# Designs tried in a protein design chat: VHH binders against Galectin-4 (LGALS4). Part 6

Target 1, 332 residues: Galectin-4 (LGALS4), of Bos taurus (Bovine) (q3t0d6)
Amino acid sequence: MAFVPAPGYQPTYNPTLPYHNPIPGGLRVGMSVYIQGVASEHMKRFFVNFEVGQGQGADVAFHFNPRFDGWDKVVLNSKQNGSWGQEERKMSMPFRKGAAFELVFMVMTEHFKVVVNGTPFHEFKHRIPLQMVTHLHVDGDLMLQSINFIGGQPPSNQMPMPAQAYPMPMSAQAYPSPGQYYQQQSRLPTMEGPPAFNPPVPFNGRLQGGLIVRRTIIIKGYIPPTAKSFVINFKVGSSGDVALHINPRMTEGAVVRNSFLNGSWGSEERKVSYNPFGPGQFFDLSVRCGADRFKVYANGKHLFDFSHRLSAFQRVDLVEIHGDVTLSYVQI
Below, E stands for the ipSAE of ESMFold2; O stands for the ipSAE of OpenDDE; V2 stands for 0.75 times the mean of E and O plus 0.25 times the DockQ between their complexes.

## First folded at step 1 (VHH)

Design a41 (framework vhh_5c3l_4; at its last look DockQ between E and O 0.01; V2 from the best seeds 0.00; counts 0 for: pae E 22.9 > 2, unsure alone 63.1 < 65, grease 26.4 > 24.2, placed apart)
Fold by ESMFold2, look of step 2:
Structure a41 (fold): chain B 332 residues (1-332), chain A 127 residues (1-127)
Amino acid sequence: as target 1 above (332 residues)
Amino acid sequence: QVQLQESGGGLVQPGGSLRLSCAASGFTFSSYAMSWVRQAPGKGLEVVSDISWDSGSTTYADSVKGRFTISRDNAKNTLYLQMNSLKPEDTAVYYCAREDYSGSYWEDYYYYGMDVRGPGTQVTVSS
C-alpha cells in the first residue's frame, strides 16, 4: 500500500541515480531541500546541482561537489552559457566514506545555506536569480535514501506533481480510473502544528486540537553510534496516559511499543519486519493516526501498526521525545 | 492469497432491505479494519461504511447514515452490511475491502487505501 505524504512535506524515498527532476513549485526563499543518503565506501565524488532547465547544456545555479579523489574537499561553483564561474572550495570534508549523512540546502534571500549532519558548512551567494532554478540533479558515488522539499510552497493549485510517483492502490484498478489530477487538490493526511527545525532533546510538542484521524507527525533524526535507546510518547498531558510509546532499543536491536494507561503498562509489541534505527543512521519517521490504529512508516516503508488501546485517542495532545537521539525536524 | 467474496445483492423495491455478506480468506481477518465500497452506474467508487477490527468504531457516508449498519463476525471471517430503507440512488455494485492504513493524497483517490479484490455484488433498487 502506498505512503501518502502530508502537504508541505514532499519526500521521494529510495530514488535511483541519477536523480534529475523538477523542484516542486520552483525554488523559493524559505524552501529547504533535505537529502539523506549514504556515501559509498569507495566514494570518489558526488554532486548536487540546482539547474535552470534539464537539457544537457542547462545552466547550473549551484554545483555542490564533495571529492575524495585527491585531497578531500568540497567544490562549489556555477555554470552559465557552458562556462564555469569562479570556484569556491572548502578543504574541510563533512562526509565520511560509508557513512550515512543528512545534507540540507536552505534557500535564503542572498545565498544557499548548506548544513551537513546538523552543522552549518557553507554559504553560497546566488549568482543566478534563484527563481530561474527549476530542477534538482543528484548523481555520483552515493546511495540516496530520501530527497524532501520543505517549505516555500505556492498555492496548492499550482504545485508540481510529487517528486516520486506512488503506485495506484489495488482497489482503484478493479473498476474506475482514479483520475490524473494528483496536484489539483490537497486532501492529504493532515499536519496541524508548526515545524521545529533541529529542536533540542528532550522535545515536547503540543498537538493543538488533539490527535485526529489522518493527523500525521513527522520526526527526522539521527541515531548516535553510542546510542542505547530513545523514546517517542504520544501522551494525554493532563492524565499522563501514553497512547503510544515507541522505544527503539539499539542495545537490544528492538523497536518496543506499548501503552501506559490508568497507571499501568500494557503488553509490549516488538514484531517488525525490519529495524531502521541503527547506530550512525538517519531516519525519517511518519506516525499517522488511523481510525483504529496508528500507522507508522520509517524511511517511506511501513514499519508497524499499533491498534488503539486508548479509545478516546482525541485526548492525546502531547508528543514527547527523549533519550539517545538527535532531531533534525519535527512536524507536529 | 487474499480473497474476498461478496454476496446477498439483488433486485429490491424502494423501501426494501438487503443484507450483504463478504467471506474473507487468505489473511488474518480479525487483524484488519474492513469497509464496504460501492460504484453506482457512471460514477466512481464511494466508501459506504467502515468498521474497526473489534467493531469498536464504525463510520458511514452521509448518504446512508441511519439506514445502513456495518457489522462483522471475526469467528466466521465475515463482514456484513444491513441495508434498510433502500432508495434508487443506492443502486450500485457493492464491494468489501480490507483497509491498508496508507490513505490517499486526493479526495478522488481516498479508496486507494482499500484492498478491493472481490467481484462485488449487484444491488438494484427499482420499481
Scores: ipSAE 0.000, ipTM 0.102, lowest interface PAE 22.9, mean pLDDT 80
Fold by OpenDDE, look of step 2:
Structure a41 (fold): chain B 332 residues (1-332), chain A 127 residues (1-127)
Amino acid sequence: as target 1 above (332 residues)
Amino acid sequence: QVQLQESGGGLVQPGGSLRLSCAASGFTFSSYAMSWVRQAPGKGLEVVSDISWDSGSTTYADSVKGRFTISRDNAKNTLYLQMNSLKPEDTAVYYCAREDYSGSYWEDYYYYGMDVRGPGTQVTVSS
């Protein structure tokens, strides 16, 4: 079955390098850009650029550049009118050669917040109006697993408020106004529930309106190297019934599914064609509620189906996550 | 035409000093970060040092830290590398390179963020 992303969650899986594509809907405050990948074993450098346009010599609002080229550092900068700005340097390397990573750029009012593997890394103040940014450019000594653009759009019934423009050099008059860029970009649909960023575990999220057909729950996280197991429950709060229990067990290399109804566990399901929950791995889980079954995808690939055992699955109103997992993003 | 030209290399005894220069032309020198890279016999390219466009930031490879100093004169379109306490392991061809991350690069150049590199100058440290 083909993966269909949830509204407002448009991941690109396994993109090829170089990645140089438009940012859907443009860059906005509240948006987060998730990049999952693996640093090459012999990594020297890679970069992430938030760019104004795609042409040669395009301005770079934010240049993020890890370097393993004789000294470990991350270089941060901008480029305007062909000139690099004041360079910022972090003399720490949050990436490891050969290791998986999650890099998150959170677009804040005054700066980019950079988070690496769940840890805040740096804040880069805006030097170019973020509304002028149109493209994301990634290249270098890495493999990309996924790129996701999340959030950053006002509710459908609200008009975006113009962001305060940062002072631009007079030479920048050649660029269209930030408002023009926004109007030219397609809007991404948004999910109804607020996203949770880096929520602590245990996580208890309420499904407002209950679990309905076509509802999709997104869970992004990291499996610690020493992890034994963790649990995801779709639960009826009033009765304690669990419509769907997902239990990755790292010690067994298993993905166990079950239900807990009327005080009893059902039959376990274990069959999977692959296991996305390895130690030291990042995962992107999509759980979609169908009419007769759950459809679960990991990293854009079908993982398993689980037939509804609770006929009144609409009663499910809680998502519980506990155990040996670090969460980076949950959308209910 | 964009050009870089290194000078100042030569033969020096261990413990000696050299000062390399790089003359830049054909582009706005003050708009680019610059670097020195070197290639020893039988080895790959190694970044030695780099400097931001305004000299506000400098970094050095661990192997040269405390011994080498990178600087630039934007008014003269010139990059410098002062090399002190030279060691035999510093023997290499030294290249001046312009750093840019907004374009397409050849595979070998990309690793160092280079889009332009000079022909190089030979530095030999030997007793």
Scores: ipSAE 0.015, ipTM 0.366, lowest interface PAE 7.8, mean pLDDT 86
Fold by ESMFold2-Fast, scan of step 1:
Structure a41 (fold): chain B 332 residues (1-332), chain A 127 residues (1-127)
Amino acid sequence: as target 1 above (332 residues)
Amino acid sequence: QVQLQESGGGLVQPGGSLRLSCAASGFTFSSYAMSWVRQAPGKGLEVVSDISWDSGSTTYADSVKGRFTISRDNAKNTLYLQMNSLKPEDTAVYYCAREDYSGSYWEDYYYYGMDVRGPGTQVTVSS
């Protein structure tokens, strides 16, 4: 079973460097670009560029460049017509050599907001019109775990580029167009509630309309190095019944699943081919409600299935997350 | 076309002062961070000081902190290093360098954050 992306959630897992690809549908206000990776133990520098086109010498709307080869710093700039603009500089380093990180670029009306490991880092004022940005370019001394383009409003009518409207000649490129992309999203698993960004733990999210077939819950988080365990419950709020209990236990190296129905715990399930919940690691968890089972994916890979034990699973109206975990994004 | 040219080096006695200058041409000087790097006889390169494009941020190596002052004049496309209380261990060739924005390896000096550097100016501190 292939991983099926939810609408407004389009991850790419373990891309190779250099990463230089189109941004699906282009940049738009309200969009966030999530980059999960590991800084090399011997890192000198890496960069993330938001670029105008794919070609050599392309204009760079935003260049984000952490450096360890000299004084630790992050430099931020733009490039127009082959010339770098005025440098912005931060003498604080949010990255650590050899450590996993989450780097988020939030596209705001006036600026890019940069968030590292859940902490706001910098705001970079737009210097090039947002609609001209077409590509994301990442390279340097890191390993990419995932790149994910989340959210953003569909463009109603895109302005043609000043030089030309669209690439010619008769390119029938398979890149997601806005129309094709949003048509595909309408056929994908549903997400009913608004996203929560960096919500506190314990987290309690109400499933408006309850748990229905095709509903997909997305949980992005981080497991602190000293974490022992955490819990995700799919719960019937009125009775306290838990249809699915997911309990990663870092001390045991286990991913425990169970149910709590009519005052009793059921039979524990533990078998997985791999464990994505290691201390010091970021994870991306997708829980899809199927007709006969929950289908759970971690970091783009199938983790387990859990057959429905609560036959009236539509009664599940609450997602609880508690314990030793930090959350960066929850979509229910 | 991008060029950096240092001047102001020379022989000075311990406790003396020198002011180094670096003339920049062929690029928009006011948009780049700049640094001073030195190489003592028989030793590797040491980053001495750097300065942001707007002079809002400066950094110094522990070996020179409190004695050296980096500054720039963006109207004249010139970088300066004021060196006070000079010691024999400050004897080195001093290079002016522009900080690199590229992720690509550039010349022998990439690992010091430099994409271009000047030919250097000799500073000798001796009695």
Scores: ipSAE 0.138, ipTM 0.611, lowest interface PAE 6.5, mean pLDDT 83
ESMFold2 (binder alone), look of step 2: mean pLDDT 79; pTM 0.796

Design a42 (framework vhh_5c3l_4)
Fold by ESMFold2-Fast, scan of step 1:
Structure a42 (fold): chain B 332 residues (1-332), chain A 125 residues (1-125)
Amino acid sequence: as target 1 above (332 residues)
Amino acid sequence: QVQLQESGGGLVQPGGSLRLSCAASGFSFSDYGMSWVRQAPGKGLEVVSDITGSGDSTTYADSVKGRFTISRDNAKNTLYLQMNSLKPEDTAVYYCATSLRYFGWSPTQGYFDYRGPGTQVTVSS
C-alpha cells in the first residue's frame, strides 16, 4: 500500500504489451485516459483501442493508430460486427521515433478529444454508445510508462445526495442553504479540489479546505530538453511560509527539498534512489499529506518522504508550480 | 492457437497465373497485418508482399511489383496472392505470415512470429 490513488485516479505503471484490461468503472463522460510512453526507434505502428467486451474480434468504438510504415499519418476508425468503418486520417504526425510522449483521450459527450504532448490533435465523434465500451487495448511498437484513468468515476459506494438538491449546478449555487447535511455533502468535493488540464506555468492552485491528512496532490508534467530547474511549493498564502519546497535541478541531477519558514530556508534534503526528472521525460507525481510527513511518489515508485516542519500544516492553502516545466494535469 | 494454412500452389508454365489462399484462425484476423513470404531453393526468406489489417495499404517487393496482387477477405479470414506473368525465378515455397505485435509490415524488415507450413509454386516448362 505504498501508493494510494486519489478518487477518480486509477494508475497502472510500466504495463507490459499487449495491454488489454477493463476500464475501471467503465467509460464515462468527464473521464480522461492518460498514456505516457516511448515510441520505439524502429516504430512501424502502435494502436490504442476502446473496445466493447474482452474477446478477440470485439467491436472497437475508437481505434487510434499512428503509422510510420508509409507516409506518416494517424488513422482513426471504428469496428462494428467484424467490419472496419469509414477511416478518418490525419497527415500530421505528433509522435517521433524514439521520443517520449503523453497521449490523452478526453471522453466528451459527443466525441473523444485526443491531445498529444499537451496539444489538441483530433476529435473523434462517438459511433458506438459510450456505455458499451468496457476495455482499453494498447499494443504495437512502443514502451508504456503509465496508463491512468482520471475523473468521471463514481466512488465505489454511492454517495447520498441532499434531499433538496437540484440537478443543475447553477440551481445549487443560486439557493445556498447551509444545513448540516448540505455542508457535509459539499465538503468532500471542495476538499479534493477540481482538476486543471494543461494549466499554464506559473501555476497557482488554491487548496480548498487546506492541506489535511490523506489529501493527495497529483501533478503530471513534462521536462523540456533544455530545462534547468522547476519548483513546486506548498504554501501558506497569508504568511508566505512554504511547508514543502520541491526543486528538481536538471543540471545537477538533483531533487532538492526544503522549507521556507519565518523568512528563513531550512536544511536541504537531496537523497533519492532515482531521479524521475530527466530532460525530455514525462512524469507522474503524487504528493500525499500524512500525519507526520509528506509521502512523494513519482511514476508509481516511492521518491522521498519529508517530515512536517510546519506544525500547523493544515494552514497550507496554495500549491505553486513555476520554472522550466510543462503541466498536463494538476489535481489538488 | 494461431493457425495459418496456405493452398493453391502447383506447377505452371512461364507466363501463367496462380492464386494462393491462406486460411487464418486463432486470432482477430482483421486487426493484424498479413504478409506473403517465399523461399527459393538454396536461398533465404524473401518478403514479397504485405497488407494492413483493414486492407487499406499494401506493399510489394521490387521483384514482384506489377505482377502480384495481395488482397484479403476479412469476413472469411482469408488472405490471397494473385500471381500473374509467372517467371522461373518465382519458383519457391510460399508462406503466409503474421505477428500479433504489429498492424503492418514492410518487405524491408520482414519480421513475423507466425507462418503456415507453405505451398509449393513451380514455374517450368
Scores: ipSAE 0.000, ipTM 0.199, lowest interface PAE 15.6, mean pLDDT 81

Design a43 (framework vhh_8emy_2)
Fold by ESMFold2-Fast, scan of step 1:
Structure a43 (fold): chain B 332 residues (1-332), chain A 124 residues (1-124)
Amino acid sequence: as target 1 above (332 residues)
Amino acid sequence: QVQLQESGGGLVQPGSSLRLSCAASGFTFSSYAMHWVRQAPGKGPEWVSSISGSGGSTNYATSVKGRFSISRDNPSKTLYLQMNSLRPEDSAVYYCAKDYYDSSGWYDTEFDYRGQGTQVTVSS
């Protein structure tokens, strides 16, 4: 089934290299760029560039370049008027050849904050005004699983940021263009609260207004190599009823779904054509509330549907995440 | 043909100073940034300091900032590291390394051209 991204959540799954595309609306303070991929087993290097325009020889506001040739290191720099600036260098390597990773660039007021696999890695002070950055460029010895721009939406969207000094190209307010995109925006899934970044587990999030048709919950996480199972519950706090229980079991290779209503577990559903929850893997899960059922996608691919068993699903006001999982991003 | 040869290491007491040198040959020295990197037994390599090709820009690891000073003499093709107020934790093999930029100005550093290293031991 077609998955429709929520406003302020714009994933591209399995992009080919080189990836060289516009950043939706440009860079803004409070925006995060999530890159999930796998470092090649024979990796020498890869890079991520934040670029001023798309032309050959474009200025580079931030060049992020891990290297395994010679000594393991990460090189960071900028390029202005055809000349590379003063190099910053880290001799610690947060990536491993052949291993899946999550690389996050958080756009802060004074710097880019770089987070690798949930651990802060580096802060790169801005050398070029953020409003000049228009493109993301990724290439080298990796495979991309996803690139996602989170929080780069216009200020009026569902994922608000605190009041900031506004950067003001008028073109930033005009993005995206009207027409089909504007018409499609009126049908996009809704998200009500601000995102939680790297929240602790157990996670307990309140759904203000409860589940409504088109509400989409996004969960980005990592399954430790020794993980056995974890649980996601869509719960009615006042009764303890669970409208949807999702229980990935790594030892069994199963994704168990069920409900707990009026003190009783229902019938388990287990059938999936693939299992996205492997040890040592990052996942991107979206759970959309439909009129008749939940629609669940993992890593951009349909995983399962779950027909509503709680008829008054609007009463669901809690999302709980427990067990052997680490979380990088939750939006409810 | 790229050759990097470090010297100046030795055994010193805490609080002492040492000056390391790196003699470079086989490339246009002034066109490349140069670096000092150290490795203590049982630890991974640690970047210490960098200097631009012209010598106009320098950077230091937080652990050595204010104590170490990197410099270069382009006519003699020599890189230096002045180490003051040495501490036991500065004990390591010190290597010099060059950066390499392609014709587009792209970052492409090859540390395979590092020298043999020079041992610094700080003990009392």
Scores: ipSAE 0.012, ipTM 0.371, lowest interface PAE 8.9, mean pLDDT 82

Design a44 (framework vhh_8emy_2)
Fold by ESMFold2-Fast, scan of step 1:
Structure a44 (fold): chain B 332 residues (1-332), chain A 125 residues (1-125)
Amino acid sequence: as target 1 above (332 residues)
Amino acid sequence: QVQLQESGGGLVQPGSSLRLSCAASGFTFSSYWMHWVRQAPGKGPEWVSSINSGGSSTNYATSVKGRFSISRDNPSKTLYLQMNSLRPEDSAVYYCARESYYDFWSGDEYGMDVRGQGTQVTVSS
């Protein structure tokens, strides 16, 4: 089965250009928009727009526009009532023709924070109220690998701090009004820990509550051009047992899977129909815990299954990532 | 006829100052971003500085930050580059250039659509 989007994780893989779609739930503080793609070999321009509606004359709250068709630059602007505003400009170019990139827009209270290939690039102050932004529009000289809307869902108990508080309507309260979150009602992949943005390698993340059915671990990363291998372990911290060991090997062109249980390695599994872990490439990896196996997807495509070898897989309480990889985002 | 004409170059010693001018004609100068670009023999063109249409925003290449100052006078349709503490490495032909039309849907227009003839700056002892 294909990976099912969670409310706080909304991936679209290999979209065709132009991409022009609603932002799930609208644009919100705390949301990040992850775009992975490849700049074309003959790139002149591409753009990413945060738009008010979907029409041709739509206002553009933020226009992000790298250009190679002159001096290399990134143009940043807004469009209101058919007119472009005051142009902001960066005369540094974080993109390379023909190269894979990761472009992240973090929605902050005062600005969009732009991060390219893990490096902060620009802060664009809001010119249009954030709540008016409904659509993302991407077009130009690139190939999209993925667009993902992550986070930005306010907790149901979160209250803004307005200058004046007004009473809530006394009617239309749901049962039960005060109460514990009822996890059992969710059929979507579970994402229980807070996200880590650009965490260092080696990475060690605690799985609070352990590995349970439908828990999904998301890893976004980059394979440096000189990378030889890296490792992802689903580990029982107290014993050192590894329920699932994923070892991409760039020199061999292999994705090795195994387990380390009771002091011994099991049988290697290697068969995949494609390899998403190439030098110089960005990847999006989802590892979902099923009742009888792990289901692993890379860049939206099924990569492999791995039958549980540790029957008490709930004891897995650690995700370890080490080796020749750079991490953009980890959600455990 | 759209034209840009640079002046003010010359032969100077290291540590000297020069002020370059660029006279624009044939277009609405006050509506365009303007650039200074230089090219030394055997090297590709290097962007030096830019200024927005109103003169409120300026940018500089790392190699010239703190030494060069770009400005414009929209009534006289003139762009300037004040060059202080000149170094031998600043020796080049200096061109002023007009930014291309800014259009969200047009990916085929280059970032600079008009350049002048250039003015030679030589910094030598």
Scores: ipSAE 0.000, ipTM 0.256, lowest interface PAE 16.5, mean pLDDT 82

Design a45 (framework vhh_8emy_2)
Fold by ESMFold2-Fast, scan of step 1:
Structure a45 (fold): chain B 332 residues (1-332), chain A 124 residues (1-124)
Amino acid sequence: as target 1 above (332 residues)
Amino acid sequence: QVQLQESGGGLVQPGSSLRLSCAASGFTFDDYAMHWVRQAPGKGPEWVSSISWNSGSINYATSVKGRFSISRDNPSKTLYLQMNSLRPEDSAVYYCAKDTGYSSGWYEDYFDYRGQGTQVTVSS
């Protein structure tokens, strides 16, 4: 895959260690850094650093360091001018050797909020102004499945509009830039509010204005080890029609797709080249509405297409998620 | 100055038990995790067991799990290792170690300071 399925959603899949790269646009309040990985079965340590620059002696605004060498603990600290600061320590270990995890750093005004596997873990007060942080550095005894920077992105570099009195000059309407701007605005996801973080299941999200071409729904979640199945429905609230029904069945090892139109289930589609929905695994799903079909990607890889069976797909105004799944992030 | 003094080692038969003690001074004992580390001749140090400051978290190396038990007494500033069902491969110098309490880097040692050690020899 050469193209990111969702505008403003650019995950890096299966990066090699050490990971040491710029944070796109730097750190901003409201940004979250999602790290999905697997702790090594022989794990001693790993770390995640938020760094000032990429140099070897760079200041570290936040050092997050779980350790199994010794008693289980997570060490948290900062490094300024070559000197480590006052260590903070958590004697609880949210990671398990050999297990998949999701580690989220939420950038808040006063602190980094750390969430592990959907559970709040720690709040680390800013010791270095967050605006100075430019790089994320991850290394140690883990395998990275994905790193994603979500929310809080800087506004696009747009030329400042000159202060203009109403009404706007007629000549400005003749330039290509206004038409291009309106076209670009129509390509952006339509949202009623902010993305949902760790929403409860069952989840019901309203699609204001309905489903339109290029709209992309992002679902990040976890399949509990005991999970049997879960459902994602793209639904017409007024009729109960389901334009796209996605039903991962862990017991069968299947990803079932269907529609429910005019009181009847259609023909099941099941064929996939791989199944991303395993017990104990985290997934990243994006569902894009195309002109002729839904295009669905899981963990950065194309999973399936589903040709529109409801021709008036703009009537789809509800996304439902229910069953044996835990949600970490939903963007509609 | 941090000081750790181990005792309780000796020569024992396979299947025997020993209890090691470590007397700590020069730091606030109940602020730090403590470790037992051993070193056999010609080998690098091997971490054996650890205990958090409040005894709420206890861990063991796979080689000793189920046979050894770590404990601490904060009022007396003493760390203990109860060793049961001793095997010849448990023969080593056993060191008490204070946790660093300071995050300096990815590959730092788990101990800030260790004592002189106590020799355990398991043979017939």
Scores: ipSAE 0.000, ipTM 0.264, lowest interface PAE 11.7, mean pLDDT 81

Design a46 (framework vhh_8emy_2)
Fold by ESMFold2-Fast, scan of step 1:
Structure a46 (fold): chain B 332 residues (1-332), chain A 124 residues (1-124)
Amino acid sequence: as target 1 above (332 residues)
Amino acid sequence: QVQLQESGGGLVQPGSSLRLSCAASGFTFSDYYMHWVRQAPGKGPEWVSSISSSGSTINYATSVKGRFSISRDNPSKTLYLQMNSLRPEDSAVYYCARDEWGDYYGSGSPFDYRGQGTQVTVSS
């Protein structure tokens, strides 16, 4: 079953190389580009380009290029009118051949902030106006797990404003009715709170307004090679009740789900067609609250559903994450 | 045959100055970015400075900025590193290296050639 992205969260999973596609809505301040992948065992180079247009001679606002062919380094530059600019160079290598990585580009007002595996790496000052950047281009000696464009969208609680006037070139019959438009928007997954970047574990996040239908919680993380298990709880803070307990167990190869209500654990649910939680792996988890169940996706693929056991699920006001996991992004 | 030959290293006291030279042969020196890279015992290589083919673009590592000055003389095919206010942590073998001009795509090595190095030891 297909994953339905929330506004401000636009993932592509397992893209083929070269990846060369438009950035949804263009590049904007407040946007982050999350790239999860694996560096080839025989990696010489790969690059990530933020490009002006689609053509073969396109200007490159930012070229990010780690290299193992020579002294290990990361080269950073721009290209305008066919000419490379002033090279910036880091002789530190945050990538390892054969290892999974997470590479994040945060679009700030004055620069791109580059974060690798949760560690700040470099700030690249803008040389080309952000508004000119339209495409992301990735190629080289890696395999892509995901590319996610996060943020740079209107807040989830703000609906797009209707046009002040309906343009005459368009017929009234061609315009979607207000009821159909608002009904469609109200059915999309929503992300309400501010994102947490690289939050510490244990993580405790408050669900402002509680768990509501269509609310989507995003958790991006990493499972250390020596990890045994970790836990995600959707909890009622006042009672200690846990509406949904998700417990990946790496040693058992299991994804255990349960509830803890009125002082008692319920029946375990374990069935999954695949397990996305492996040692040394990055994951992207989406938990959507439905009217009758939670729907959970991992790395863009449906993982499981969990029927509501707490009928008043709106009382869930806490998301806890603890155990053997590192977090790169949490949106609740 | 591409060759790079460093010279000018030695044993000096903290606060002293040294000027390193790199003589290039076997290629069109004026077409290439040139770099100074150093390596201390038991550590990986550390990039020190770079200079573009024309000399118009110059970069320094944070650890040496304000103390070191890179320059080149294209007619004599020589790269220089002027090192001032030397510190014990500057002790390393210093290498000059050649890099391809303007080609950041492809599989070629960015440091496709380097010299044998010149030893700099800063000790009291």
Scores: ipSAE 0.000, ipTM 0.165, lowest interface PAE 16.6, mean pLDDT 81

